# VH-VL binders against o27280, part 116

Target 1, 266 residues: o27280
Amino acid sequence: MDSMNVPEVLEIKRIVEESESVKTFIFSWDFRREVRPGQFVMVWDFRDEKPMSVSLIDPVRSEIGISIRRVGEFTDRVHGLSEGDLLGIRGPYGRGFELMGRDILLVGGGIGMAPLAALADEATARGMRVDALVAARTADELLFLDRLEAAGVNISTCTDDGSCGFKGFAHERLLTLEENHDMAAVCGPEPMMFQVMRILDERDVPAQLSLERYMKCAVGICGQCCLDDTGFRVCAEGPVFWSQELSRVREFGRYRRDPAGRRVPW

## First folded at step 3 (VH-VL)

Design w19 (framework fv_bamlanivimab)
Fold by ESMFold2-Fast, scan of step 3:
Structure w19 (fold): chain C 266 residues (1-266), chain A 120 residues (1-120), chain B 107 residues (1-107)
Amino acid sequence: as target 1 above (266 residues)
Amino acid sequence: QVQLVQSGAEVKKPGSSVKVSCKASGGTFSSYAISWVRQAPGQGLEWMGRIIPIFGTANYAQKFQGRVTITADKSTSTAYMELSSLRSEDTAVYYCARGPDYGDYEFDYWGQGTAVTVSS
Amino acid sequence: DIQMTQSPSSLSASVGDRVTITCRASQSISDYLSWYQQKPGKAPKLLIYAASSLQSGVPSRFSGSGSGTDFTLTITSLQPEDFATYYCQQSYDTPLTFGQGTKVEIK
């Protein structure tokens, strides 16, 4: 029985309400199954199974956390659960973030801060200088600010509406930040990640970006890559990719496909 | 419709600098790259560099790095290319073109070209 | 840098002929290839993008094919206005690079 491929039924130990739409579910975890920031697990509510990024990795307490945004029927059901209830957890899966150098920039949008919060913990534990740019539409959608502060992270915020920090988008705020970094990690809405990636490429900062849509590819649910162009398909090893890999993917951040398969801009 | 209109022809002395403008109208200026491509008499097309106005930074071909500066003014929807330390070998028609990168992977619109002649 | 090599460098053709121009990239560029037409004294004009997609307003006698490293531009039933120089160009990576050009001359 391979424990990575078999769901383990785990008790919800603690639930943290991060916002009106986001909760973190915390489970006891046996760290003989190593989990790294950027990896995900399959969460099973005994009806449906969905991939969720790991947002807390705490070997000292023997805990992992999974942050879930309420966006559909599955997540609505999971949000209705209480401490003591059971969920099936399978994994971890996927390629996690790689850390290099002494300085890292984290750029997160909305729920994209979840895997970056776990990365911030690892980077600070390794003695790296960590700067985080936390972006959201409004102040109440900024996530993990207290946790990042507790970890010793240098925090900048921006909101589209100006309700907290810089008024504007993540890439506009990034243009006002001039500190050099050895690497960056980015997670959030794909158009935001694309804009941030291009700025970091111009600054010669290697970046890793986490793409939600590639979590299914990592578990073998799609037999071939999820990206295609007229004559080209990209093999996915995600969810984390280097910016150099994504810079050559024609559709990343530029367009999506409608139900008829037509290219439409984001 | 989108159009790119460039400044007029220039005659320059060796060692001087030239600054060519490219004004865009119709369509989105900031989300598309503006590239500069030159063509010496009887020669092919040579990419010099590009700017993506929304990011405010430019990329240059290594051959021109240190002599070329590409800038953009979003308020006037105008891109500029300045080439310094001019030599007779810089005599060429200089084109601006919308693309490649950010919003587009092809040069879908071109300026009319600016003839730059370097002679003593 | 990605090198783009066109063949032939020039060709002579008559109205009504079928013309084929090839372009080879020094490494795989997927479908990030465009074809341009340039007439004397004029700016280049986009004909084909994404290796095989015809630009709006371009006559259907022009077509492109290929992927990876080898690409072809075909002009069926050549017209008088088609005598020009044709360039391929890759947008897969910077610096952006053009083929050396193929001059299509009247026979």
Scores: ipSAE 0.005, ipTM 0.427, lowest interface PAE 12.8, mean pLDDT 84

Design w2 (framework fv_bamlanivimab)
Fold by ESMFold2-Fast, scan of step 3:
Structure w2 (fold): chain C 266 residues (1-266), chain A 120 residues (1-120), chain B 107 residues (1-107)
Amino acid sequence: as target 1 above (266 residues)
Amino acid sequence: QVQLVQSGAEVKKPGSSVKVSCKASGGTFSSYAISWVRQAPGQGLEWMGRIIPIFGTANYAQKFQGRVTITADKSTSTAYMELSSLRSEDTAVYYCARGPDYGDYEFDYWGQGTAVTVSS
Amino acid sequence: DIQMTQSPSSLSASVGDRVTITCRASQSIDSYLSWYQQKPGKAPKLLIYAASSLQSGVPSRFSGSGSGTDFTLTITSLQPEDFATYYCQQSYSTPRTFGQGTKVEIK
């Protein structure tokens, strides 16, 4: 659609403080323009435009939510906004998650839990059994636990420092969890996702992984969309990929690309 | 640059066990899936199992579950395959193999093979 | 387990011949298929991965095709060093499974 490529100026209806560094910005949304979990929007603060995953999809209230972590100048400016302030929003863009089977595993690291929270809402509404592994550096950085609990999700936590749940990394905690899932969805730091993917492959659990660096490819900005080892075109659509698509990408989990397209270790 | 070097041939009696080693050189040991594949005389290739040392867990083909144990020693960059309760039909060449990266979707590096003969 | 069936089990050919070997999976494996060459007394050598990608250092006379359940390895002009046994292997699921092998013999 034409309307997807023109920013709409929307009023911030509500702001939820998820943690010291993460806020969810909630906007009224016309659901004639459908939004699926795993999709993103472009957020414009009238200076810069950045892709942000949709973390709340609520057709009953006619609202979407966008969760933003404070990590730079753009996100610092957006975090300084208040209810009633305006942002430009265009989209949605990208390939969303696909749900299959009866039992789903969600593995989220830090802000990666944001698109998975929207997926959890849809999966539970469809009557699926949802297990979520929520991982963070510290207890204060665990996100969306209250939303997941309210949705009836079975929650496991882990923190690097042991301040909540299992002491260790997501993949270490995953090894101690039940293997009985029809599919998984994974979102978080790329090295975490790669290690989780390998365990899920061992268990023959098909997985979908959401990669921030491929969001620009879905809107025609391809500077960071390089899947060298798989023969994918520069503008392969993301951000959600099946593990089978990522299994042959030698850069996945090992290297990222800077703005100039150079390989940089994680 | 990656090379897999296996231990030497063994002759075993029925009911005993054998432990074959596979030492990796060049590249990263811990993050790669190391698979064991056997081949009986005049027969095809049979996948037995794999280990990814960084995860500390192994997967086995159902046929070998309960008799095979695959382990890895990260300090020596060596994987091991131990097969117990040996039968004459376990006579085979045993190979270790790994892919070029973290996956085990293809095996472009193979050990030279270890002949295990079960007789008497 | 996914069963891999190769056809034929053996064939006789002359240098310069076009050789075709087929591999069938018991269920869809997308493009997660590799082809290997094995000579007597040697470990297998990877020829083709991802159904159709030629491994570096492998001669261009080798090619792979197919997706889903049906796959083909083709050697367009057989050379003396190509007399060997060929195996397909699926990597779609664990356990990894191989075809029974196709022996290419001199006529």
Scores: ipSAE 0.006, ipTM 0.426, lowest interface PAE 13.2, mean pLDDT 83

Design w20 (framework fv_bamlanivimab)
Fold by OpenDDE, second read of step 4:
Formats: C-alpha cells, sequence, structure tokens
Structure w20 (fold): chain C 266 residues (1-266), chain A 120 residues (1-120), chain B 107 residues (1-107)
C-alpha cells in the first residue's frame, strides 16, 4: 500500500472555535506532501473515517487546518477532543481549485467556506483581488469573517434571516452585484451552488465548484461518490469541478446518493 | 445576456425541406445542449430533438426520426434544424432552446421562433 | 414516453387571485420538472426549474412544489401580466415532453 494511503497519526496542535458548531483543528504538516485548497483529507478517529476539506494551509508555520462541523456521531466525538489528542490523517486527495486572473469571487455557504478560506489565503498571497460572498442561515453561522478580513478580502455577507448583511440567499445577493470577476470559486449547499453557477454562466464567469458526496475510499475505487451519467468520481475527478463539467452532471442540484446508494433529495 | 437568434420565416411547398438556424451569443455554446421545439398554431409544445455541440451528437424524437437533422457549428455558435418531406402538419413555429449538456435540465433560453408555413 | 398531464386546461381568474396549476407525470420524474410561461406570439419563458427553484428575474409570487409524479405551480397573487399559458415540462428522460398547457384567462 502506498504510504499516502496510510493514515498518519498527528497531534492536534490547536483548536479554533469558528462557531457554535464548527471547529478548526490544526496539525503540523510536512509540506513535502503538497496540499492545495479544495483538496480533502480523510480524518480517522480510530473508530470511523470521514472526508474533510482543508481550510488552512500555512507553509510558514508548517501547519494545516481542518474545519469540521458537528453533524453526527463521528463529528461529535471529534469535537470532544482537546489539544494534544491524536487523529489519523491520510491524504490529501482530490482535485483542488485552480487560480486564474486578477480578480476572484468566492461564494460560500456554511461550512462550504472552509476550502474557500484556504483559497482566499493563496489568492491574496498571489496578489489577487478577492471578493467573498459569505452566506449562512444566521449571523452566528457565518464563518471565517475575521480571517478573511485580515487577509484583505472584500466581504459581502448574506443571511437567510437578515441578521447580517443581505437578507436572502447567496444567488439573490449575487444578482445584485454587477461586477464581473475573472474566476469564481463556489462551495456550499448544492442547491445554492446550482443557482450560483447558473448566474455565473450567464455572466460568462469561469467557475469552479466543490461538491460534497458520500466518500468511502477516497481513491476512486469503491464508486460510492460516482456522479450519475458522467462517471465522475468526486474523490478522484473532484471534488472541485468546473461549471462546464457540472453542466453534464444530471444529479447536480437535485439529488445525491446515500450510503446505501439510494437517491435522496437535497 | 445569453441570446438565441433564429433565421426568418419560411414558406415551403409540401415535399420540400426547410433549414432553420439558431445563433447563440453572450455565453458558452459548446457545453450546452440545443433543443428544437415546435408549436403548431393553437397547439402545445413538441420537442423534436437536441444536439450537444461539443460532441456533435444529436438525438431525435421518434416521430421525426428520418426526417429531421440537427447540426451545430461550434466555430459560429450556430445550431441548425433541417426538416425534410414537409407536410401541412409541419406548419408551426419552431424554437431553438438552450439546455444543459447531458444533464438535460430545463430550457433557460429560447430563440424568438421561426414560423414555417407549408402550403400548396 | 413520459406523459405530462396538466390540470386544468384553462381557468378564469381575477387580479389578486391565488392560482394553482397541477402537473402529473405518467411515471416518477423525481424533481426534473420545469414550468414555463408563454404569451401570444412569444417564446416560452422559464419560471421554475428543478420543481421548486425560481428562475432569476421571476417574481416571487411564482412558486413550484412537488416531486415524483405530482407537481404544482402557484401564483399567490395574480397580476395583469400573468395572464398567459403555462406549461410543465419533464427533463427526466428522452424525449422531453410538455404538458398540454393551462391557459389563465381574465375573469
Amino acid sequence: as target 1 above (266 residues)
Amino acid sequence: QVQLVQSGAEVKKPGSSVKVSCKASGGTFSSYAISWVRQAPGQGLEWMGRIIPIFGTANYAQKFQGRVTITADKSTSTAYMELSSLRSEDTAVYYCARGYDYGDYEFDYWGQGTAVTVSS
Amino acid sequence: DIQMTQSPSSLSASVGDRVTITCRASQSISSYLSWYQQKPGKAPKLLIYAASSLQSGVPSRFSGSGSGTDFTLTITSLQPEDFATYYCQQSYSTPRTFGQGTKVEIK
């Protein structure tokens, strides 16, 4: 077995509380193993394993961060951990984001901002202008605002209840923005991404979108994350896709497969 | 700002052929499917077929199989629909419409329509 | 082929009325259902896609619901510009098929 596929047991160096339901776990990382924004790692708590996006890439401190939302048994256990505790990490896997142009638009919803935060750091480091539309249900669920601001990102917020920024959904806010960008990166609830993609396509803005699917192997073997009709494996060909690729994905924005392989709506 | 602009009205004799064009502008062309939908006077909408320009592959409704040919020119972002062996029943407004590639989503943009009249 | 059946074929309503149009598929089409508005002499206009998603630029008085075989288009408060013919369309399988249409007329 490739050493890449063997979980490395790492110590949690720091834990950042991003919100009530989201924590970022920081690990030492050997950057001889390259990691890109948009890629994911498999996190192993010695009982179960789940894919998680990389939300922080810091070559200076030789650290990476993984942001995890508390949503189930696995994440409950992980959220119970403390600094100094151990986790198994294998990866990174998947295709990350590509940067192009001078101006980039980030559109994120909820935990979808995790990979986008990492992308924002890279983009700003490259001297790009970064605009970020950060969406959440409520103000207290908005993620990485301080971090993005510190990086020089121009932030626009959107909340379903209007508790912060624009009252409404991300695609609605996007419609009110007239500026075009050289590229967009999108991550969040799939219905949101679908609507955002449509708007970006109409504006002829190249867009990359990060999908979330049930992943088992992370190496393109088991097929659990295959997208209908295309045969795209989210863990191998994704999770980042160009809008042109997703235009070929029948299920995009409509349904996904559960662990049993059944179609379930979003 | 996506637009589909179709060719002008046609008057044809029975047994002849008609070729309608649909030029796309303001967006991508190759990554979307172009469908042709017709509407007879006072009637509903009828899907005829579609092409995916990037692959050049077309699919047709069985009703029109053998009589309809849909093509696309990626260099000019133009799709074509040719209907042969015209009959009076083919009198209709013919629309081109954009959909998603292989995803076969809804038709979000439409041409203005081309009136085709088949009469002796 | 999947048959799409709309109900009613026509209806009369007044400005301000709540209007409901139904569409039934002969088999399950999941959420692959769109609604279109067509005015005389014009091309159809997309209103709703994916059964319940509102197309950009469409007023919020329009909404769609349903999944599987039964779908509904709702206009909460009919406006003068809403008098038109409405079509449902399935994109679940080829050939694509439309409902027969529902003409919304002024009472």
Scores: ipSAE 0.017, ipTM 0.615, lowest interface PAE 5.8, mean pLDDT 91
Fold by ESMFold2-Fast, scan of step 3:
Structure w20 (fold): chain C 266 residues (1-266), chain A 120 residues (1-120), chain B 107 residues (1-107)
Amino acid sequence: as target 1 above (266 residues)
Amino acid sequence: QVQLVQSGAEVKKPGSSVKVSCKASGGTFSSYAISWVRQAPGQGLEWMGRIIPIFGTANYAQKFQGRVTITADKSTSTAYMELSSLRSEDTAVYYCARGYDYGDYEFDYWGQGTAVTVSS
Amino acid sequence: DIQMTQSPSSLSASVGDRVTITCRASQSISSYLSWYQQKPGKAPKLLIYAASSLQSGVPSRFSGSGSGTDFTLTITSLQPEDFATYYCQQSYSTPRTFGQGTKVEIK
């Protein structure tokens, strides 16, 4: 499939500066190639290719947005681009979020709010009630608050340093919030997601968690399953997994793999 | 600790506008939403709308859409509610109230109220 | 909009009485329900949030219960300072809406 498997060179239509370290790049998009919240694209700067979550899906304007955090050489180069410059986009890839019920909780940490912002737009457009817990280290790292508020989302915040909202971690704040959501979607640092998942499991709230480290596996770049407890191709069905699937994985929340495949504690 | 202090009572003619202020002190102004709630004589509490001060984003109850404007000035830690095209039924005490965090799930601090009387 | 209906609209009670006030939502609001106390000429004061959580500084004689559409505020041993009007309020959806109030009067 050409539109999905071959990079299409697209012009950067607009750039939104979300924070000092995060920008959203907006492209015209042909929605004959369907995109769902929770899916990602491969972004090619004509030297390196990296997976990035889709953070804006706007069929009315025929646009998608891709939010990129500045963390290394590739992202530094992309952040240096201007409106009118070109990027290669391939995809979308991966399993997107499934919406169910009437009342949904979103829990996002840092850049993990990017795919959840797209999900919030869809959920509110469908008439669902949406609560979002937005977590970051500091107030200036909280993302998409303007967009969530404009969509009618009920917003709670927490920062590690207490510079905005609750002082503490996402799972600590979650313990003070409503317990009876029909589903939850979670995206952020893996230790945060592990703690949040445990609370939601105790509340009997089905949760979907998006795991960035499995994005390349989902497109077939990695030939091995990254989940050590299953022995199956679970990573090929990512990056979004149900909490029931992850609760059986000993690795989740406890350790990760370095480039050599060695176990590294969080 | 948060304290909300509102401007003084107003007497207005029908068809005019009123602008009520709510100055916040003792807390981080950017860390919460500010709602406006009114209470007509002998009536219950009625939510009018809210603002998140750090973004200037405001939401309004449909009944007041087009007549109410809620704004905030971060430099003075002050929120404002302006109601236009006043009618006699707009006679009420107007309260500002802090919603903890942006979710506005409960109003933990309230201003003292501003009496607005609309009469010919 | 979600309509909140309180019962009774008023009641008479004596110091030491157990007082129960109910609040009904026109649709399910889960636990997004707060209770406020208002004395004449004063702003409302938060008593209970999240249907059953007691606000800091509020006496333990106040308690809240319920979920979905039916909620209850209970005062287990009424004190002189408790004669006031009580309001329930939903924060499940926008606009936020209040019950019509329940006036607790001295018998």
Scores: ipSAE 0.363, ipTM 0.708, lowest interface PAE 4.0, mean pLDDT 87

Design w3 (framework fv_bamlanivimab)
Fold by ESMFold2-Fast, scan of step 3:
Structure w3 (fold): chain C 266 residues (1-266), chain A 120 residues (1-120), chain B 107 residues (1-107)
Amino acid sequence: as target 1 above (266 residues)
Amino acid sequence: QVQLVQSGAEVKKPGSSVKVSCKASGGTFSSYAISWVRQAPGQGLEWMGRIIPIFGTANYAQKFQGRVTITADKSTSTAYMELSSLRSEDTAVYYCARGPDYGDYEFDYWGQGTAVTVSS
Amino acid sequence: DIQMTQSPSSLSASVGDRVTITCRASQSISSYLSWYQQKPGKAPKLLIYAASSLQSGVPSRFSGSGSGTDFTLTITSLQPEDFATYYCQQSYDTPRTFGQGTKVEIK
C-alpha cells in the first residue's frame, strides 16, 4: 500500500470565492507526492467522500487548490467550512493532461475550467502559448478569468445569454476562431465537449477531454464506466481521454448511465 | 499492415553518441505515438520516451532527460532516438514501439530491436 | 513515477500446468495495464491490453484480470511455446513503466 490511499487530514489554509456557487479550498501540500493538472483528489468531510479536480498546483508556495461547486448535501456542508477547519484529502488520482507542442487551446465550460486553470499555469510555465475559450450560461458563472489573465493567457468568453463576450455556445464560438493549435484540452458539460471535439477533429487538432463521470473508475470503483459500444465493456480510466478514444464511443455526448447502468439521454 | 524496421547494430566508444532509426511502413504515421524502450542484457524493459509526429515534440523518462532526443521525419515516416554521453551501462537492445493511436496505451507493433554495445 | 512490481521473479512449470503471474502498481491505474510475452532474442509481443482484453491472434489459454493496483496474468494448460519472460506495463501515466519481468522456465 502507498501513502496516497490513506486520507491525510489537512487544514484549510485559504478559501477563494470564485463565484456565488464556487469556492477554491487551498491546502499545504508535500510535493514529494506529485500532482499534475487533470488529476483529482478524494475530499472527505468525515461523513462522505467525493472526487474533486485539482485546480491549483503551486510548488513554490507548497500549495494545492480544489474548486468545489455547490450542488448537493456534501458540497453544501463543505461550503459551510472556514479557514482553519479540517478536511481529509486522499490522492491524487487519475490521468493528468499531457502537454506537447508550442500552442494549446483550452475550452472550458463552468466548473470544467477548474482543471484547465491548473493546466494553464503549467503550460505558461513551460513557455507555451495558451488560448482559452471560457464558456458559461451567464457572465456570473465564468470562472478564473482574472487568474488566467494574470498567467498571460489569451482569453475568449462566451455565454449562452450573451451577458459576456460571444452570445452562444462554446462550439459556436470556436467556429469563429480560425487559429490552429498543436493541441487542445477540453472540460465541461459532455454535450459541449462532444461538439467541440467534432470541430477539433475536423481541424486535425488533437484534443484531450476530461470526463467527470469517469473519476470513480480512476479509484477502482466502477459499475457504469464504459468507452466501448461495439459490444465490449471495458472500464476506461479517466478522467482525461484523447479525442481519438472518444470518437469510437457512440454514447459520448448522446447518453449517460444511471446507477443501474441504463442509458439516459442528456 | 504496420511494420517497424530499425537500423542495424552499433558498437560505440564511451562518451560518444548513437542515433537509431525506426521506419514505419503501412498505416498512418503522423498521428500515432512512437515510443522507445530499451533492454540491457539479461534485464527488463525500460521506457525511454515517445514522440507523436504530428506535434513534433517528445517527452522523456526523467532518467534520460538531457541525454536522449527523440525526433520524427514525417516525409520518410521515420522516428529517431539519439542517446549521447554513452556509458557501458547503455549497452542494450533498443526497441521502437507503437500503439493503435496517439494515446499509446499498449504497444501492439514493435521494431526488431537495435543492439547498441558501448565498449572501450 | 508509477512503480510496477511482479511476482514471482521466476517460476518453474511443466507443460499442461496452470501458471499465475501477479503485478502490483504503486497507485491505482484502473484497467490501464498490458501484458507482454518476450522470447530470447525477440521483441516483446502484446498478449493482453486494458487488463483483461485478449489481443487478436493470442491463444485463449491466456487471460488477464484485476483492476486498481492488483493484476493477474493466467496461462491455463501451459504449452512448450509459452516458456518465456512476461512483463506487465502501465499506461495510466507518463512515464510508461514496466514490471521487472517473470521468467517462466521448464521444470
Scores: ipSAE 0.008, ipTM 0.463, lowest interface PAE 11.8, mean pLDDT 84

Design w4 (framework fv_bamlanivimab)
Fold by ESMFold2-Fast, scan of step 3:
Structure w4 (fold): chain C 266 residues (1-266), chain A 120 residues (1-120), chain B 107 residues (1-107)
Amino acid sequence: as target 1 above (266 residues)
Amino acid sequence: QVQLVQSGAEVKKPGSSVKVSCKASGGTFSSYAISWVRQAPGQGLEWMGRIIPIFGTANYAQKFQGRVTITADKSTSTAYMELSSLRSEDTAVYYCARGPDYGDYEFDYWGQGTAVTVSS
Amino acid sequence: DIQMTQSPSSLSASVGDRVTITCRASQSISSYLSWYQQKPGKAPKLLIYDASSLQSGVPSRFSGSGSGTDFTLTITSLQPEDFATYYCQQSYSTPRTFGQGTKVEIK
């Protein structure tokens, strides 16, 4: 309890350039603190602290990886760091993905593929059949294709602009895929996740969805993390939710909340 | 209101199997996770596994993996827990319990329990 | 597996007493903790969920607190019907795990 509430200062062991805007930072990790796919850590650059999903879990090498997209001041500073530099890490936090059955479908959009890459490693290690639908705006934004291929994952791609694979959105590509799965895991922009969830629900495929905007809620830092006026327990259950929970929430996929807690359309 | 009604007490010989039923009434059967929890005499509660009836998907605690099978029959709104290769250590009261959704974060409804005694 | 440890294993109390029971998780479970009451020969009954939320129909003398690894169930002004065994349960990961129980006995 005391160690979980104080950031541990760790040296950046390796940095992997995933794309122009995404890097994976790799740290030595003491696996007496267990980490599961879908969980996150708080990353501290000695000025600000932000939640980041764990994208690599490697007990054999005693390493974890954290994939970070450049989207603002904090992430710009972190992207400027080099191997040998220090970051504070505390956690892990939040509910991880649960695996069930023989086969799993992963549907990831952009940086949402990061927690799913860790899940793919675990599912493959358990002998599950893994199919991944990897979606992005352009081919240059598709993440982890080489890593997924190396793990034995069956990969389908789609890009909004048609620069790689199917031309269109993830849910449009999913409609052309007829294969049944025992479960699915979905992570990406909420409008994408909402559409994907609807299709999986119609196919009776239980899905877990990672709502990264609620990572702060999972650690109890959530003034405004309710999904709608029903009072659903988002703060206790994030960031990973079952599709049945989200199908009852009118706000999911329709509205986001700004820093002041106001509803804003997607 | 939601009710979970379990089958009656069983006396079994070592090496045999037992199948306990849990019939749900009120609410929607298919939409909620149903878990099985046992309690040996004088001991605490032990989670065995769960099923989500709408999908037929079951998960088990590692200790019971390979010996326990949890199933559901949507047409009769009944969940089943079958435990094979019974040992005297399996003597316990077996409960079914319902979560509020797929996640089984808390058990808001419980069956009355089924006593299973394993003796030669 | 997440291990849940309760203390004390048993306690003796009188009607009107304030009773506290603690529960510790082997790792952080955020607020994914429920408390149950079990009377002899009966199934458990949910009292508290999400660490501090009172289940509908449960008397207000019951309250829960805590987050992370340390949790407390408090009964203010103990009543005759409150003599029972109490269990904490985590739902942060699978398998779900329970504490060993705390028996509240009449003094």
Scores: ipSAE 0.000, ipTM 0.405, lowest interface PAE 15.7, mean pLDDT 83

Design w5 (framework fv_bamlanivimab)
Fold by ESMFold2-Fast, scan of step 3:
Structure w5 (fold): chain C 266 residues (1-266), chain A 120 residues (1-120), chain B 107 residues (1-107)
Amino acid sequence: as target 1 above (266 residues)
Amino acid sequence: QVQLVQSGAEVKKPGSSVKVSCKASGGTFSSYAISWVRQAPGQGLEWMGRIIPIFGTANYAQKFQGRVTITADKSTSTAYMELSSLRSEDTAVYYCARGPDYGDYEFDYWGQGTAVTVSS
Amino acid sequence: DIQMTQSPSSLSASVGDRVTITCRASQSISSYLSWYQQKPGKAPKLLIYEASSLQSGVPSRFSGSGSGTDFTLTITSLQPEDFATYYCQQSYSTPRTFGQGTKVEIK
């Protein structure tokens, strides 16, 4: 189990239903292989391998959890598994979040709350004050609220449809929150993260943002990662980046590329 | 231009403490990580820790935890590294270094170094 | 902590030679690697960042390559001012760690 580049076949110890579309799969873990919030693992179902963020890190129980949203063929197959079934796990990989200061703001959208939930556990264990802004399209898509509350996190919610908390988007809710924080951590849909980053930059709050689409670069699958970036670094590996690094990237939050390489606005 | 200027050489007795300063000029002080790196005579480079002044808290290498304190004074644009319980093995040149951003991913600016000698 | 190992620890070379120095990380660090040059009595100088990006003002004879665990610094045509000690450094995780250094000496 000491090799990070070879999958270990692990038994699913427990499955937690987080929502209609999200499950957390829990495995026994040997913590001689260090795992930090913001890192991911490669999950292998013996057909395909996909990167998944670590959402639970529990050294006391010797367990890790990975939260998976059902969005395609691979995730649909994994959602069909039961306790006692096997999955291959390789990793961890990528840069984790760094905690600094005494106060942290977490801003999460949808499944983006998964890596932030692990970060919240570590921040509260260190005695930091943690405020979390949890955003989703609807109330039933808000994730980890009970877990965050149990950890002592101060929670604000918003939903696009107004079914829970503030009616609107994360950045609109953030504008009504005037507390200063030493740092922030942000994870969710890229357009949300871009708007949140702009507000935090204007408030001089340094932020770390987790970009799912750059997880492959961190494991070396994309050896040449190029952002639309005038005179800046052309290959920075994630998934976690500081807001100062992303402020120079014209593509971030404005464009994505389709399979043909064409620019498509968000 | 960014420039880091360190305090002068020090000779200290075993068991005492030393406090080295690093004054930054040019550019913004508060938003950049400042790291401390030491080098014993004829040896390699060893990272001790860093501070980002706007956070007011520092990160340290485990080897120095409990003996090193890194602080910053935003009003004078000066970072400090204090090392306590000095031993002969702490004889080294101590450098402050800064990267181009918060993350201290590379050090493109270095102070001139401060020689600290620990002898009885 | 991530351990950085350089090879060789020292080498002798002549002006005009092609010099290669390798650096190995104890775990994958992606491209979070920098190379520094240090001359006697001076602070280190950044040569390469993000494994392969040349720092402004550094001569084009210096180049870096690699990703993951294995990295290389190459000097294509060694000049008299290049006799120095070279260090690799990872910035993938805290604490930041350096290789033990490679001394490039005149033959």
Scores: ipSAE 0.006, ipTM 0.403, lowest interface PAE 15.4, mean pLDDT 83

